# VH-VL binders against f9vpa4r286to426, part 2

Target 1, 141 residues: f9vpa4r286to426
Amino acid sequence: VIEEIKNAERVIVIGAGTSYHAGLYFSIELNRLGINSLPVIASEYYNVRSKKGDLVFAISQSGETIDVLQGIRMMRNSGAKIISLTNVIESAIARESDYKIYMRAGPEIGVAATKTFTTQLASILFILSVLKKENLKKMEK
Key: E = the ipSAE of ESMFold2; O = the ipSAE of OpenDDE; V2 = 0.75 times the mean of E and O plus 0.25 times the DockQ between their complexes.

## First folded at step 1 (VH-VL)

Design g5 (framework fv_ontamalimab; at its last look DockQ between E and O 0.04; V2 from the best seeds 0.00; counts 0 for: pae E 4.0 > 2, placed apart)
Fold by ESMFold2, look of step 1:
Structure g5 (fold): chain C 141 residues (1-141), chain A 123 residues (1-123), chain B 112 residues (1-112)
Amino acid sequence: as target 1 above (141 residues)
Amino acid sequence: QVQLVQSGAEVKKPGASVKVSCKASGYTFTSYGINWVRQAPGQGLEWMGWISAYNGNTNYAQKVQGRVTMTADTSTSTAYMDLRSLRSDDTAVYYCAREAYYGSGSYWGMDVWGQGTTVTVSS
Amino acid sequence: DIVMTQTPLSLSVTPGQPASISCKSSQSLLHSDGKTYLYWYLQKPGQPPQLLIYEVSNRFSGVPDRFSGSGSGTDFTLKISRVEAEDVGIYYCMQSIQLPYTFGQGTKVEIK
């Protein structure tokens, strides 16, 4: 997934609620690394025109967030590729994604399982760490 | 065909242990959790705990905490429930039941149950 | 723990007549995701439990439409519009909104 992020013309990061805040952080750090990125509140997905060359990074712990699902469907229809960050194998969002990342904690059995915002952030920090290491290698060359 | 097949009946003495197996077939084992539910003779259903086949995470009911270990072997698609320090009130039929992960489009609760394993603790 | 209380505990029904089972929880089963995590199971004689109704009112695959579920919050009802011989067994409600999962005491349904 690192190569897809590096090579995208634009990384659109979409999420709802707490996932939007995690996505905003990710988008800000991507821009600092020189990767064009746009954070999107999932309920406002219709304000974003996507195209071929765009990469959509969809954040949904359940993988069933309706506004996120609607957003990735629209952007996929416009030619964008989809990466999902979810906690559920074979969720609707994961199933409709070209690439899938599952959070460090993994999927939870039922609503009674414990899960937190920290698993989303940990996954994002890991991705950023790999991207930052590659930037340092380029500077050394 | 989606199926959970459990190991055969066991007769045990107080203080012994029992390990019940639950072999899954007809679906992707790691895509579901496994619950264990028991039923004493003539009594209702009692949830004992669960295990994720994806990552091995468990949760146990307080009544059996410290005496139970649930495991999953993904290479054989088999879940196990090991109950130790058996007491006469552990006499029951033990069921395994699968449950889809939270937020799955196929989440219907415990939708497939094993046939049950009778464990008798006496004498 | 959430206590699930069923009434009646036993029900004897003339074939073709309706049956109604009540289930009350000690706490709301409504989750912040807008769903209510209340389930109904039937255990026929000599068989493991089988899922009838998920999320209060949705019939599981293959369940006849004579079964219906209703309710909200803490009060739930399973109705059988016309009891048939194959409906004999013990009916359980269950909550999955928090650990431990808990069942009602069961309602034994039999035909007169």
Scores: ipSAE 0.112, ipTM 0.626, lowest interface PAE 4.0, mean pLDDT 86
Fold by ESMFold2-Fast, scan of step 2:
Structure g5 (fold): chain C 141 residues (1-141), chain A 123 residues (1-123), chain B 112 residues (1-112)
Amino acid sequence: as target 1 above (141 residues)
Amino acid sequence: QVQLVQSGAEVKKPGASVKVSCKASGYTFTSYGINWVRQAPGQGLEWMGWISAYNGNTNYAQKVQGRVTMTADTSTSTAYMDLRSLRSDDTAVYYCAREAYYGSGSYWGMDVWGQGTTVTVSS
Amino acid sequence: DIVMTQTPLSLSVTPGQPASISCKSSQSLLHSDGKTYLYWYLQKPGQPPQLLIYEVSNRFSGVPDRFSGSGSGTDFTLKISRVEAEDVGIYYCMQSIQLPYTFGQGTKVEIK
């Protein structure tokens, strides 16, 4: 997964609602690390031209968000590789992805929307921490 | 009403090139790809390739690779197939056919076809 | 390339009687997404092909219920429960699981 993100010509981060905001944060931090990234609100997927060399990072808690699913299918048809970050094993989005990252089921307490965003952000922060370490190693070579 | 309308018949000499057009109407052009399929006289159907109207990505059949170029003009909703270095065995009816992108809702394969363009290559 | 083989190559049918066409692929058309990428087309004389059946068994819009598709893996069948004069033409199976897309050689259906 990490190697795919590092080697992408561009990382397109697609999501809807709170997933889009988690994705926006991820995209901003990827650009800070020197990784070209474009955040995309799922309902506007048709405005994005993707190509070979692009990597799509799709965020959907349910794994069934239709705009995200339509977006990844169109972008995959254009040659992009797909990574999904979802909470549901065997969901449509997960099945259609080249790489799958599953969010851990959160604690039983808390507000669903807030808990979902926090879980997505935790996953993103972990990925970013690994990328930061890899970038430091690459710069030293 | 979804429709694909192709350009008229062409007669060419060996070594010439031909450019067939396929004008789409009745749907969002950029939401579908266009396949090109040919049929030699009395023969079956042969796939030549496809183009994405969304971003211009193409895939060509190996037999015509290097001699074919497929393009799409989104401003006129028209797809084109340019076949070069024509041989007598390129004599066929050439069809364009739309195809939804993989997994885009109601994927039905090639569901709407143009009327066909007869290309005759003779000396 | 995936090879698609149809049998029979021709059928002469009395009006109102059933017809059956077989299509065999050289490898499985079942994708990991759970879909089987097998289609049936009819080409009437002087016309372009028209879609009859998509994904093995689903009738395309406007296709009469006398047409049905079945099968799995590498073996597929198109059935016409009662052949009518307007059903005359050449029937093709097609696969789109792997590039290049390939068609069967065609089955000619005509009325006695």
Scores: ipSAE 0.000, ipTM 0.508, lowest interface PAE 16.2, mean pLDDT 81
Fold by OpenDDE, look of step 1:
Structure g5 (fold): chain C 141 residues (1-141), chain A 123 residues (1-123), chain B 112 residues (1-112)
Amino acid sequence: as target 1 above (141 residues)
Amino acid sequence: QVQLVQSGAEVKKPGASVKVSCKASGYTFTSYGINWVRQAPGQGLEWMGWISAYNGNTNYAQKVQGRVTMTADTSTSTAYMDLRSLRSDDTAVYYCAREAYYGSGSYWGMDVWGQGTTVTVSS
Amino acid sequence: DIVMTQTPLSLSVTPGQPASISCKSSQSLLHSDGKTYLYWYLQKPGQPPQLLIYEVSNRFSGVPDRFSGSGSGTDFTLKISRVEAEDVGIYYCMQSIQLPYTFGQGTKVEIK
């Protein structure tokens, strides 16, 4: 997963609702690391012109968000690689992903997905920490 | 000046593996992807897969999925296609072909082709 | 997979006369980016394929102006205004709008 992100010429981060906001944060931080990233609202996935070599980072708590699923399918058809961050093992999005990252947030019952959001951020922050570490190593060479 | 030069003809037995090389020159290797297309004797063209020379990402045709590995060596500007568990129906001329990637232009398809590598699978 | 269907599969042409090849796709090759990802290749005898036309109607570098491409959606045509001996070979249409890339069956063009 880390290598895919590091080597991606463009990372498309796609999500809906709270997940989009998590993705937005992720995208911003990736750009700060010099990794070209584009946040995408899932409902507008059709506006993204994906290409071969793109990496799609899909964020969905349920792993069943239809717009996210349709988005990654379209992007996959163009040759993009798919990384998913979901809370449900073997969800539709997970099953159609090249790499699967699972959250351990437990079930989200509330309308306000606070628990899910914080878990998403935790996962993203972990990924970012690893990327930063790798970046530092590169600078030392 | 831009060209792809492939390795020589191969004769293999069923079950064996073959590795075809494709050396690029005359352009920035990492700015393009490499497609592999094969052509059985007297038949049409069949897309096998693609690799990004920039990041090494690959996509394989379902027909060869699990048996093919495409790699790219940026230090030598050479792409490789490894095909395993060869069968008689793998007998074909194998081509590498360049395709534009990010920053290298529009989708111009496969604009530069190697000369082809004949792979014969026979018992 | 997108199926590409060419017609005819063979064509014999008198030098100096025009030729026309049709290519139909099983689904639209128009992408949301506004481009149509249809390509034409020529494979001369004993040679690898070479790009003739990209994105329906654009001649690749070095391609003579006697070659032209047209069409939209699912129906495409390659035309040669005046066939020359050097135009002998097999012509292929190809789509690259989605993976896997797929080719037409090929059209063999010969000189009478």
Scores: ipSAE 0.299, ipTM 0.802, lowest interface PAE 2.4, mean pLDDT 92
ESMFold2 (binder alone), look of step 1: mean pLDDT 94; pTM 0.959

Design g6 (framework fv_zimberelimab; at its last look DockQ between E and O 0.11; V2 from the best seeds 0.00; counts 0 for: pae E 11.4 > 2, placed apart)
Fold by OpenDDE, look of step 1:
Structure g6 (fold): chain C 141 residues (1-141), chain A 123 residues (1-123), chain B 110 residues (1-110)
Amino acid sequence: as target 1 above (141 residues)
Amino acid sequence: QLQLQESGPGLVKPSETLTLTCTVSGGSISSGDYYWVWIRQPPGKGLEWIGSIYYSGSTYYNPSLKSRVTVSVDTSKNQFSLKLNSVAATDTALYYCARHWEYGDYVPLFDYWGQGTLVTVSS
Amino acid sequence: QSALTQPASVSGSPGQSITISCTGTSSDVGGYNYVSWYQQHPGKAPELMIYEVSNRPSGVSDRFSGSKSGNTASLTISGLQAEDEADYYCSSYTSSSTYVFGGGTKLTVL
């Protein structure tokens, strides 16, 4: 996962609702690390043109968000690799991803999806911490 | 107004495949708000979750049955189906189809049930 | 997967209050607030009575209530009526992303 993010020409972070906001944060932090990243609202996936070399980071709690699923399918067909962050094992989005990350947060009912958002951020922060560490190593060389 | 109705053979021979269909009326299965579920109840025993399917085709199975179970959905017919391979006497049960409200992931909320169909495995 | 533990049977007289317990583990009942209760009359499909430990669906009598403490969920039926005679099943989400049911409790109204 980390190598894919590091080697990607562009990281497209796609999500809906709360997941989009988590993705937005992720995208911002990636750019701060010098990793070209674009946040995409899932409902507007069709406005993004992906290509080989792109990496799609899909965030979906249920793993069944239709716009996210359709988005990753479209982007995958263009040659992009897919990493998913979901809360549901073997969800549609997970099964159609090259790399699968599971939040393992358990079910959430709340409209605000606070638990899910927190878990998403935790996962994202972990990834970022590894990336930052790698980036520091690169700078020391 | 939502109704679920199970259909299929009431008798299946050992080692054969059990096939059941649930027909949904009064609502569309093509909704992101629900999973569609199979549950069975052996005579005199408790309930057992078999598997669930989302309208997109994503499936989730009971680990104890996963190797033998296939759940499918046909949105055009507003139906979803269960296939259970290599049946044995222990698979004799009343089979229910139900709706699971997606009120969070895997919340055990089965709000609508079919009347159930008895399937007997016998030679 | 092991079933949740319920008493095989409980009984009460009309007007009384009875409680049915459902004991699991920290991986199911104790780990989540996603316990449901179902009522099943003979020859009928189960009916959802309680969800998320204590929530009651529309149309369900307020005589039915649910609670949880530790790894044990409880269904309480107050003002017991003859029509309450049925089998009752608890259910819970599990950490393995599955559903588990209790063994069922037969309630007899004396």
Scores: ipSAE 0.021, ipTM 0.600, lowest interface PAE 6.8, mean pLDDT 89
Fold by ESMFold2, look of step 1:
Structure g6 (fold): chain C 141 residues (1-141), chain A 123 residues (1-123), chain B 110 residues (1-110)
Amino acid sequence: as target 1 above (141 residues)
Amino acid sequence: QLQLQESGPGLVKPSETLTLTCTVSGGSISSGDYYWVWIRQPPGKGLEWIGSIYYSGSTYYNPSLKSRVTVSVDTSKNQFSLKLNSVAATDTALYYCARHWEYGDYVPLFDYWGQGTLVTVSS
Amino acid sequence: QSALTQPASVSGSPGQSITISCTGTSSDVGGYNYVSWYQQHPGKAPELMIYEVSNRPSGVSDRFSGSKSGNTASLTISGLQAEDEADYYCSSYTSSSTYVFGGGTKLTVL
C-alpha cells in the first residue's frame, strides 16, 4: 500500500460525512509530503475525472457507504486503482478495491461500534508516519 | 423537530401506478448526512425495504422491486416520492417513509419514520 | 421470505430477562457490526431501539441491550415490563449494499 501511494500520479481521497473530514486531513498531509492529492466529498463523485495512474483512497468505516461505492466504481472504470480503509472484511467497498486496509481484523463478536472518527484518524496517522519515515531515510542517504 | 409525513391515494386499482410523497419538516432533505427511504409492511407481515435516495438524486433499490420502482427527490419542496408501476393485490401494504442516518458511515440506521399510509390495491 | 431469521414469538414474565435472536450470514450479520433493532407497538411505526449491534439512542431504557456472536445478533430485555409487549425486528446492511429485515418476533409479557 505505501509503495502504491508513493508511485501514484495523484491520490484521490474520497469519503462521506465524518470520513470526508478524515480524508481531507490525509490529503492535506500527503500534499505537504510532495504527494499530489485531491480530497473529494463522496456525494460529488460525478464531478471528478480520474484516469490511469490515479490512486483512489476510499474511507468508509462500514465499507457500504453508497456514494463512496458508486464513486470508486466510476473511477475504477476510468483506470484508477482503489485502496480502501474500512472496518468490515468483505464489505462491498473492500471487495471492489485493489488493496484493503482494515481498522479491525476479523469478525467482531459482541463489540459495539465505537467512535469511528478517532479510529479512522489513527489509521491515517499510522500511514502518514510510515510515509514520513521513508522520506527521512531517503534524506539521510 | 424533524418529522416525515406520507401523502397519496389510499386506494389504487390493479395495473395502475402508485405514487406517494413524503414531506420532510423540521429539517432539510438536502443534508449530506442522510438517505431518504421507503419501506412497506403488508398487512400482518414484516417490513420490506423498497428503495433509498440521496438529495443529489442517487437511488438504490430492492432488487426484487427494481423493475417497477422509481424514487425521486424534490429539494425545493423538501420532499421525496415513490412511484410503483403495475401494482397488484400483493402491493397492498402500509407504506412508510423514513430517514437513514449515515453519520460517518453508520448504517443501517432508520432513526425517523413517518406515521405510515395504508395503500389498498383493489378493483 | 425475510433474509434474517427471528423466532416467531417469545414470552416472559414481568421482571424476567428475555432474549430475541436474529440469525443471518457472513454477508450481513456475521460480517458487519451494523445490526439494528426496532420495536413496533400495534398500530404504530417502528422505533429504533438499538443500532450498531449494542448502542442505544437517547431515550431508550438501559433495560434494552444488544450483542452479537458469529452470524447471530441478540436483543436482551431485562426487567421485563408489560409495556415491552410488541413486535421486534432486526435489520442489517448487506455486502450487496441493500437493507434486510428479520421476519419479526412477537414478545408476549405474561
Scores: ipSAE 0.005, ipTM 0.526, lowest interface PAE 11.4, mean pLDDT 81
ESMFold2 (binder alone), look of step 1: mean pLDDT 89; pTM 0.896

Design g7 (framework fv_maftivimab; at its last look DockQ between E and O 0.04; V2 from the best seeds 0.00; counts 0 for: pae E 12.6 > 2, placed apart)
Fold by OpenDDE, look of step 1:
Formats: C-alpha cells, sequence, structure tokens
Structure g7 (fold): chain C 141 residues (1-141), chain A 121 residues (1-121), chain B 106 residues (1-106)
C-alpha cells in the first residue's frame, strides 16, 4: 500500500458523507507532503478523468456505497489501481480493490458515524506516519 | 561534498526560451524532491517549482504556470527547468534547492550558487 | 496564497547583542515554518525548519519558536558572521517567503 502511494502519479481519494470528509483530510495531508492528491465526492465520480499511474483510495464504511463502487469501477477500467478502506470484510468495494484495508471498527449503528470517522482517521494517520517514517530513514543516510 | 551547480542562464529577449540545468553530487539525488527558487535583483526569494523524487508530481507558482516545466533525470543526477514565453519580470538569479524529503517542499536544505537569467529587449 | 510578513524589515545591532526577528502568517500554518540566512552574493542557507528544529551544522546561538501565525528567530549573542538577510518561509501550502530582514552592523 505504501509503495503504491509513493509511486502513484496522483492519489484520488473518493468517499461519501463522513467518509468524504475523512478523505478530504487525507488528501490535504498528502498534498502537504508533496504527493499530488485529489479529493472526490463520490456522487461526482464521473467528473474525474483517471488514467494509468493514478491510485484510487476509496473510503466507505459499509463497502457498499454505490457511487463509490461505480467510481472505482470506472477508474479501474482506465488503468488506475484501487486501495479501499472499509469496515466490512469482503464487501463489494473491497472485493473489487487491488489492496484491502479494514478498519475493524465494529458495527456502526448510529446515523452519526462518529466511531467510523475516528477509525478512518486513525487508519489514515497510520498510513501518513509510515510515509513520514520512510522519509526520515532517507534523511539519516 | 554535497553540491548543486546550476547552468544555462543568460540573456534572452521577451517571448524567448531558456533551459536551466542543475547538476547534483554528494548525495542520493533520486531520494529527494528538488526545487527551483528565484531572486530578482535586490529583491526577496520566490518559490518557482517543485518536483518529487520520481518526477511523478510537479508543482508551480501561479506566476510561471503554463510557461515553465520542471523535470529531472535521476540517471544523470540532473534537475531541469524549461522556461518558455519569458517576461521581463522573470529576470532573476535561479537557484536549485534540495528538499528534505521525497515529495515535499517542507524545507530547502542544500542550495546551488544560482544562475542569472536576464530577460530584456 | 499565504502571505508572510517579517518584522522588522531591517535592524542594526552590535556584536554580542541578542537579536529577535518575527514572522507572521496571514493564516495558521501550524509549525510549517523555516528560517534562512543569505549573505550578499551567496545562496540562502537553511537555519531552522519546522519552526524550531535546528539544521545540522548551524550554531546553537540560533533558535526558532512559535506556532500558528506568529514565529520568532532568535540569535542569543550576535557574531560578526551573522550580519546578513534573513527570510522566513511557510510550507503549510505552496511555499511563500517573507520579504526578508536585513541585519546590519550598528
Amino acid sequence: as target 1 above (141 residues)
Amino acid sequence: EVQLVESGGGLVQPGGSLRLSCAASGFTFSDYAMNWVRQAPGKGLEWVSTISWSGGSTYYADSVKGRFTISRDNSKNTLYLQMNSLRAEDTAVYYCAKGLYEYSWDAFDIWGQGTMVTVSS
Amino acid sequence: DIQMTQSPSSLSASVGDRVTITCRASQSISTYLNWYQQKPGKAPKLLIYAASSLQSGVPSRFSGSGSGTDFTLTISSLQPEDFATYYCQQSYSLPTFGQGTRLEIK
């Protein structure tokens, strides 16, 4: 996953609702690291023109969000690689991803997805920490 | 031992083109983002462009977007800046600068001595 | 774009003096702030990164502090070789520099 992020020409972060906001944060942090990233609201996936070399980072708690699923299918067909972050193992989105990350947040019952959002951020922060760590290692050489 | 050496500067007319080069030595060039920063005579510093370690990501200041192109050849340890449609306000000393990390513009820890670009009729 | 404003634009000091230069951002930049030193006819030199981290090889008399919008570069005891122009630079978004502070001999 880290190598894919490092080698991507662009990281497209797609999500809906709370997941989009988590993705927005991720995208902002990636850009601050100098990694070209674009946040995309899932309902507007058709406005993005992806290509080979792009990496799609799909965030969906249920892994069944239809707009996210349609988005990653379209982008995958253009040659993009897919990484998913979901809470449900073997969900539709997960099954159609090249790399699968599971949040293990347990079931989300409330309409306000506070638990899911926090676990999404935790996962994102972990990924960011690894990316930064790799950079630090190079500085030490 | 760590060194950046710019070249390619000179006098050009408005609307002309120029290609700058920066030769790196003393460090693993391919591990770091590279940058161009310029300084007009008697003025402050202005960031121009950044390119990630692999060249997969590029960034430009609004003042040069669409006219300048940053690139690199890691096999030659060389950074480039293709400057087209040059304007008088592009007159400056152009520095190449090494980034701290693979991707970012967080800081510029190594600088070349710069190459002067003069755009005048 | 984020605007960086340094203060003062110029100052005169003597060897041994404590010198303070400030930099203000138009919006919060957390600790994404660097300080550079530039002498006439020379390239800039990185002094401080991430607001307070001293670059390797830089004398300990240099220090940086601050977060959010207000930052400070301090030289505890000015040395003859410290007379130069200093720049702050934010890296929170696409890089922008302050206008510079010229430190000259009194």
Scores: ipSAE 0.020, ipTM 0.653, lowest interface PAE 6.0, mean pLDDT 91
Fold by ESMFold2, look of step 1:
Structure g7 (fold): chain C 141 residues (1-141), chain A 121 residues (1-121), chain B 106 residues (1-106)
Amino acid sequence: as target 1 above (141 residues)
Amino acid sequence: EVQLVESGGGLVQPGGSLRLSCAASGFTFSDYAMNWVRQAPGKGLEWVSTISWSGGSTYYADSVKGRFTISRDNSKNTLYLQMNSLRAEDTAVYYCAKGLYEYSWDAFDIWGQGTMVTVSS
Amino acid sequence: DIQMTQSPSSLSASVGDRVTITCRASQSISTYLNWYQQKPGKAPKLLIYAASSLQSGVPSRFSGSGSGTDFTLTISSLQPEDFATYYCQQSYSLPTFGQGTRLEIK
């Protein structure tokens, strides 16, 4: 997954609701690290044209968010690779992704949504920490 | 206790309008996509419309596009369906239904009791 | 437009029988298929989601299988409370339901 992010021409981060805000943070930090990134509100997926070389990072706690699913289908059909961050094994979004990151093994609903956001953010922070370590190794040369 | 309660059905003439309401209780309404599904008397189920958790995305069956508007008020835990330009073929029991997941129309795990809409001259 | 065709349209069976109801999609829908039970005058009740996952509170005698275009709902030992109409529903795209299968007492 880290190598896919580092080598992408652009990392498109798509999400809805609270997942969009987690994705916005991720996209800002990726740009800070020199990785071209575009955050996308899932309902506006038509406004972004994807191509081969793009990596789509789809964030959906349930893995069943309709606008995210429609967005990744369009972008995958245009040649983009799809990474999903979900909380549900075999969800629609996970099943249609090239790479899958799961926050937990089973589904969470209701009041667990707040804990799901912190788990999304924790997963994002872990990815960012690995990317930052790779940058530090390059600087040591 | 998780409940969905529809209201606002009744008899209306063709070309008329009705607004259906669905009151939700026993779960966090603002976390879920909500749906309308209808059933004509003696017939099967037909999906009508879906609205995302925030109301930012709406979807409609082709048979109702341009005539029906789904909306929600998360502060009141209420789902709405504004039905305009009603036709005889809109006669049905209308159910509101909760999606199983936060953002999906996938599976409808909780249903209301339904409200009857009759369109007849 | 994904059409869902159920068979049979009507079925008579006795308590204790094994019952199988089928649902066929006009296009592949992977495993995006749900099953509902509806008794007269009542709202539908979700039985199975994602083709084979049993909804909480549904008796284990109900099971679902299939992927792609062909799906089955099985009741392993029919009980008196299982006489109802059963619907399949795809969620791969904008939802559509099958026409229903009415399961009646023999």
Scores: ipSAE 0.006, ipTM 0.572, lowest interface PAE 12.6, mean pLDDT 83
ESMFold2 (binder alone), look of step 1: mean pLDDT 94; pTM 0.957

Design g8 (framework fv_zimberelimab; at its last look DockQ between E and O 0.05; V2 from the best seeds 0.00; counts 0 for: pae E 12.0 > 2, placed apart)
Fold by ESMFold2, look of step 1:
Structure g8 (fold): chain C 141 residues (1-141), chain A 127 residues (1-127), chain B 110 residues (1-110)
Amino acid sequence: as target 1 above (141 residues)
Amino acid sequence: QLQLQESGPGLVKPSETLTLTCTVSGGSISSSSYYWVWIRQPPGKGLEWIGSIYYSGSTYYNPSLKSRVTVSVDTSKNQFSLKLNSVAATDTALYYCARLGEYYDSSGYYPWYFDYWGQGTLVTVSS
Amino acid sequence: QSALTQPASVSGSPGQSITISCTGTSSDVGGYNYVSWYQQHPGKAPELMIYDVSKRPSGVSDRFSGSKSGNTASLTISGLQAEDEADYYCSSYAGSNNYVFGGGTKLTVL
């Protein structure tokens, strides 16, 4: 998955609600690393023109968010590759993606709202940490 | 008050197709937080999960029944349906529709449990 | 056989505590915290008593409690009453959007 992100012409990050805000953060950090990225509110997917060379990073905890599913279907039909970040194995979004990342949902005591956002953000931060380490290696050479 | 009600024939002949419908009232089937589920209970036996559907049309089936089962949803009627092909005497059972909470929201993850059940409809398969 | 193992029957006298076991595998009861328990009186639909291993829905008596250790979940009913006589089923998420039930336990109040 890291190589696909590094080699994409553009990383389109799509999500709804809280997932959109996590995706916005991811897109901002990708741009800071020199990776062209566009955050997309899932309900506005039809405003995005995608093509071969685009990589779509779809964020949906359930893997069933209809606007995200419809968006990735449109973009896949236009030639984009799909990476999904979900919490449900074999959900519709996961099954229709080319690459699948499953969130690590460990036990959290007593704070349900922070668990939801924390698992999305933790997965994104891990991906970013790997990308940042590879950027540091390039600068050292 | 959310209510689920099964409807359909009580008697079906062997090799025919069983079709049941669940009508949801007091709530919307188009909720992003829930799956809609069919469960059956043969006479004198335990419960068996048949399959689940999300309002978008995504389905998941018990592997032992997958070749014969179809679950569908009609959001405009607030209904979902079960179709079981090629029925036999072993398909005689009480059939329940139920709601399954799986999706998370800002307050947490909904656990995988069946919180609302219909009253059940008996389907007998006999010639 | 059912996917989850429950005793076929359990009995107790009024006022006692009883425990019903539900044994699965590391791929269901042991692997997830999504165990639920259902009470079914004759001729009635099942009713949710416990979810998420140990949580009670609103309206369920605190005489009902749940726990889990390893691959075995347990339902405990304290202060046993005649109305508790029913069939009890455990259920667990089993991965890949699959669900399994136990074979059921008939509770008899003596």
Scores: ipSAE 0.005, ipTM 0.537, lowest interface PAE 12.0, mean pLDDT 82
Fold by OpenDDE, look of step 1:
Structure g8 (fold): chain C 141 residues (1-141), chain A 127 residues (1-127), chain B 110 residues (1-110)
Amino acid sequence: as target 1 above (141 residues)
Amino acid sequence: QLQLQESGPGLVKPSETLTLTCTVSGGSISSSSYYWVWIRQPPGKGLEWIGSIYYSGSTYYNPSLKSRVTVSVDTSKNQFSLKLNSVAATDTALYYCARLGEYYDSSGYYPWYFDYWGQGTLVTVSS
Amino acid sequence: QSALTQPASVSGSPGQSITISCTGTSSDVGGYNYVSWYQQHPGKAPELMIYDVSKRPSGVSDRFSGSKSGNTASLTISGLQAEDEADYYCSSYAGSNNYVFGGGTKLTVL
């Protein structure tokens, strides 16, 4: 996963609702690391033109968000690799991803997806920490 | 063989919370292939989607109702529920629970449709 | 989200073919191939007749067919029968796991 992110020409972070906001944060942080990243609202996946070399980072708690699923399918068909972050094991999105990351947050309860959002951020922060560490290693060489 | 059955009070006072439960039989709601949905129909009017829930608890709501609606799921009871806060006369309707079916075809399309419906339960908002 | 536009009523004689239109926008009917049609008899729950624009569930008569052009989906009922008298609703995916219904069409068999 980390190597894919590092080697990607562009990281397209796609999500809906709360997941989009988590993705937005992730995208911003990636760009701060010098990794070209674009956040995409899932409902507008058709506005993005992906290609080989692109990496799609799909965030969906249920792993069944229709627009996210359609998005990754479209992008995958263009040659993009798919990494998913979901809370449901073997969800539709997870099953159609090249790499699967699971939040292991348990069921989300309530209108406000606070638990989901926090777990998404935790996962994203972990990934970011690893990326930063790798960047430091490059600087030392 | 799948059956959905709505239950709840048929009368709710204005400003109160409408609570309905859908009991699913003949199949498990704990499936990654389906969403569980609430739809309502005011007397003499059309259908309105209220919200959907995945067995994991993920929800989607009609933007017009989002601020007042909560859908929940109880996998242990094979039920999902609707709560609608601050009801008014305009919330008087026949409320249906339904299953949103998932289908994959060879083209990669991801069609969804409401394939199973409950019989509906009338909820009247009146003083 | 605004409802999809359907004619309020249509009528036909037995044996005839009728068409019900469902007009949306590029964000729903025109944006996706996830249009479904439902038949509702008085006092009954809606029943799925067509999904994915033109596909029929098992058990649904082949007299029912669906199509779409641009932002308008159409339900065609051929060989009209008395039992077809009902309300018909179209539905479409509208993005972001949202769904919208048409206003419904009352079909009268003369």
Scores: ipSAE 0.014, ipTM 0.616, lowest interface PAE 7.8, mean pLDDT 89
ESMFold2 (binder alone), look of step 1: mean pLDDT 90; pTM 0.906

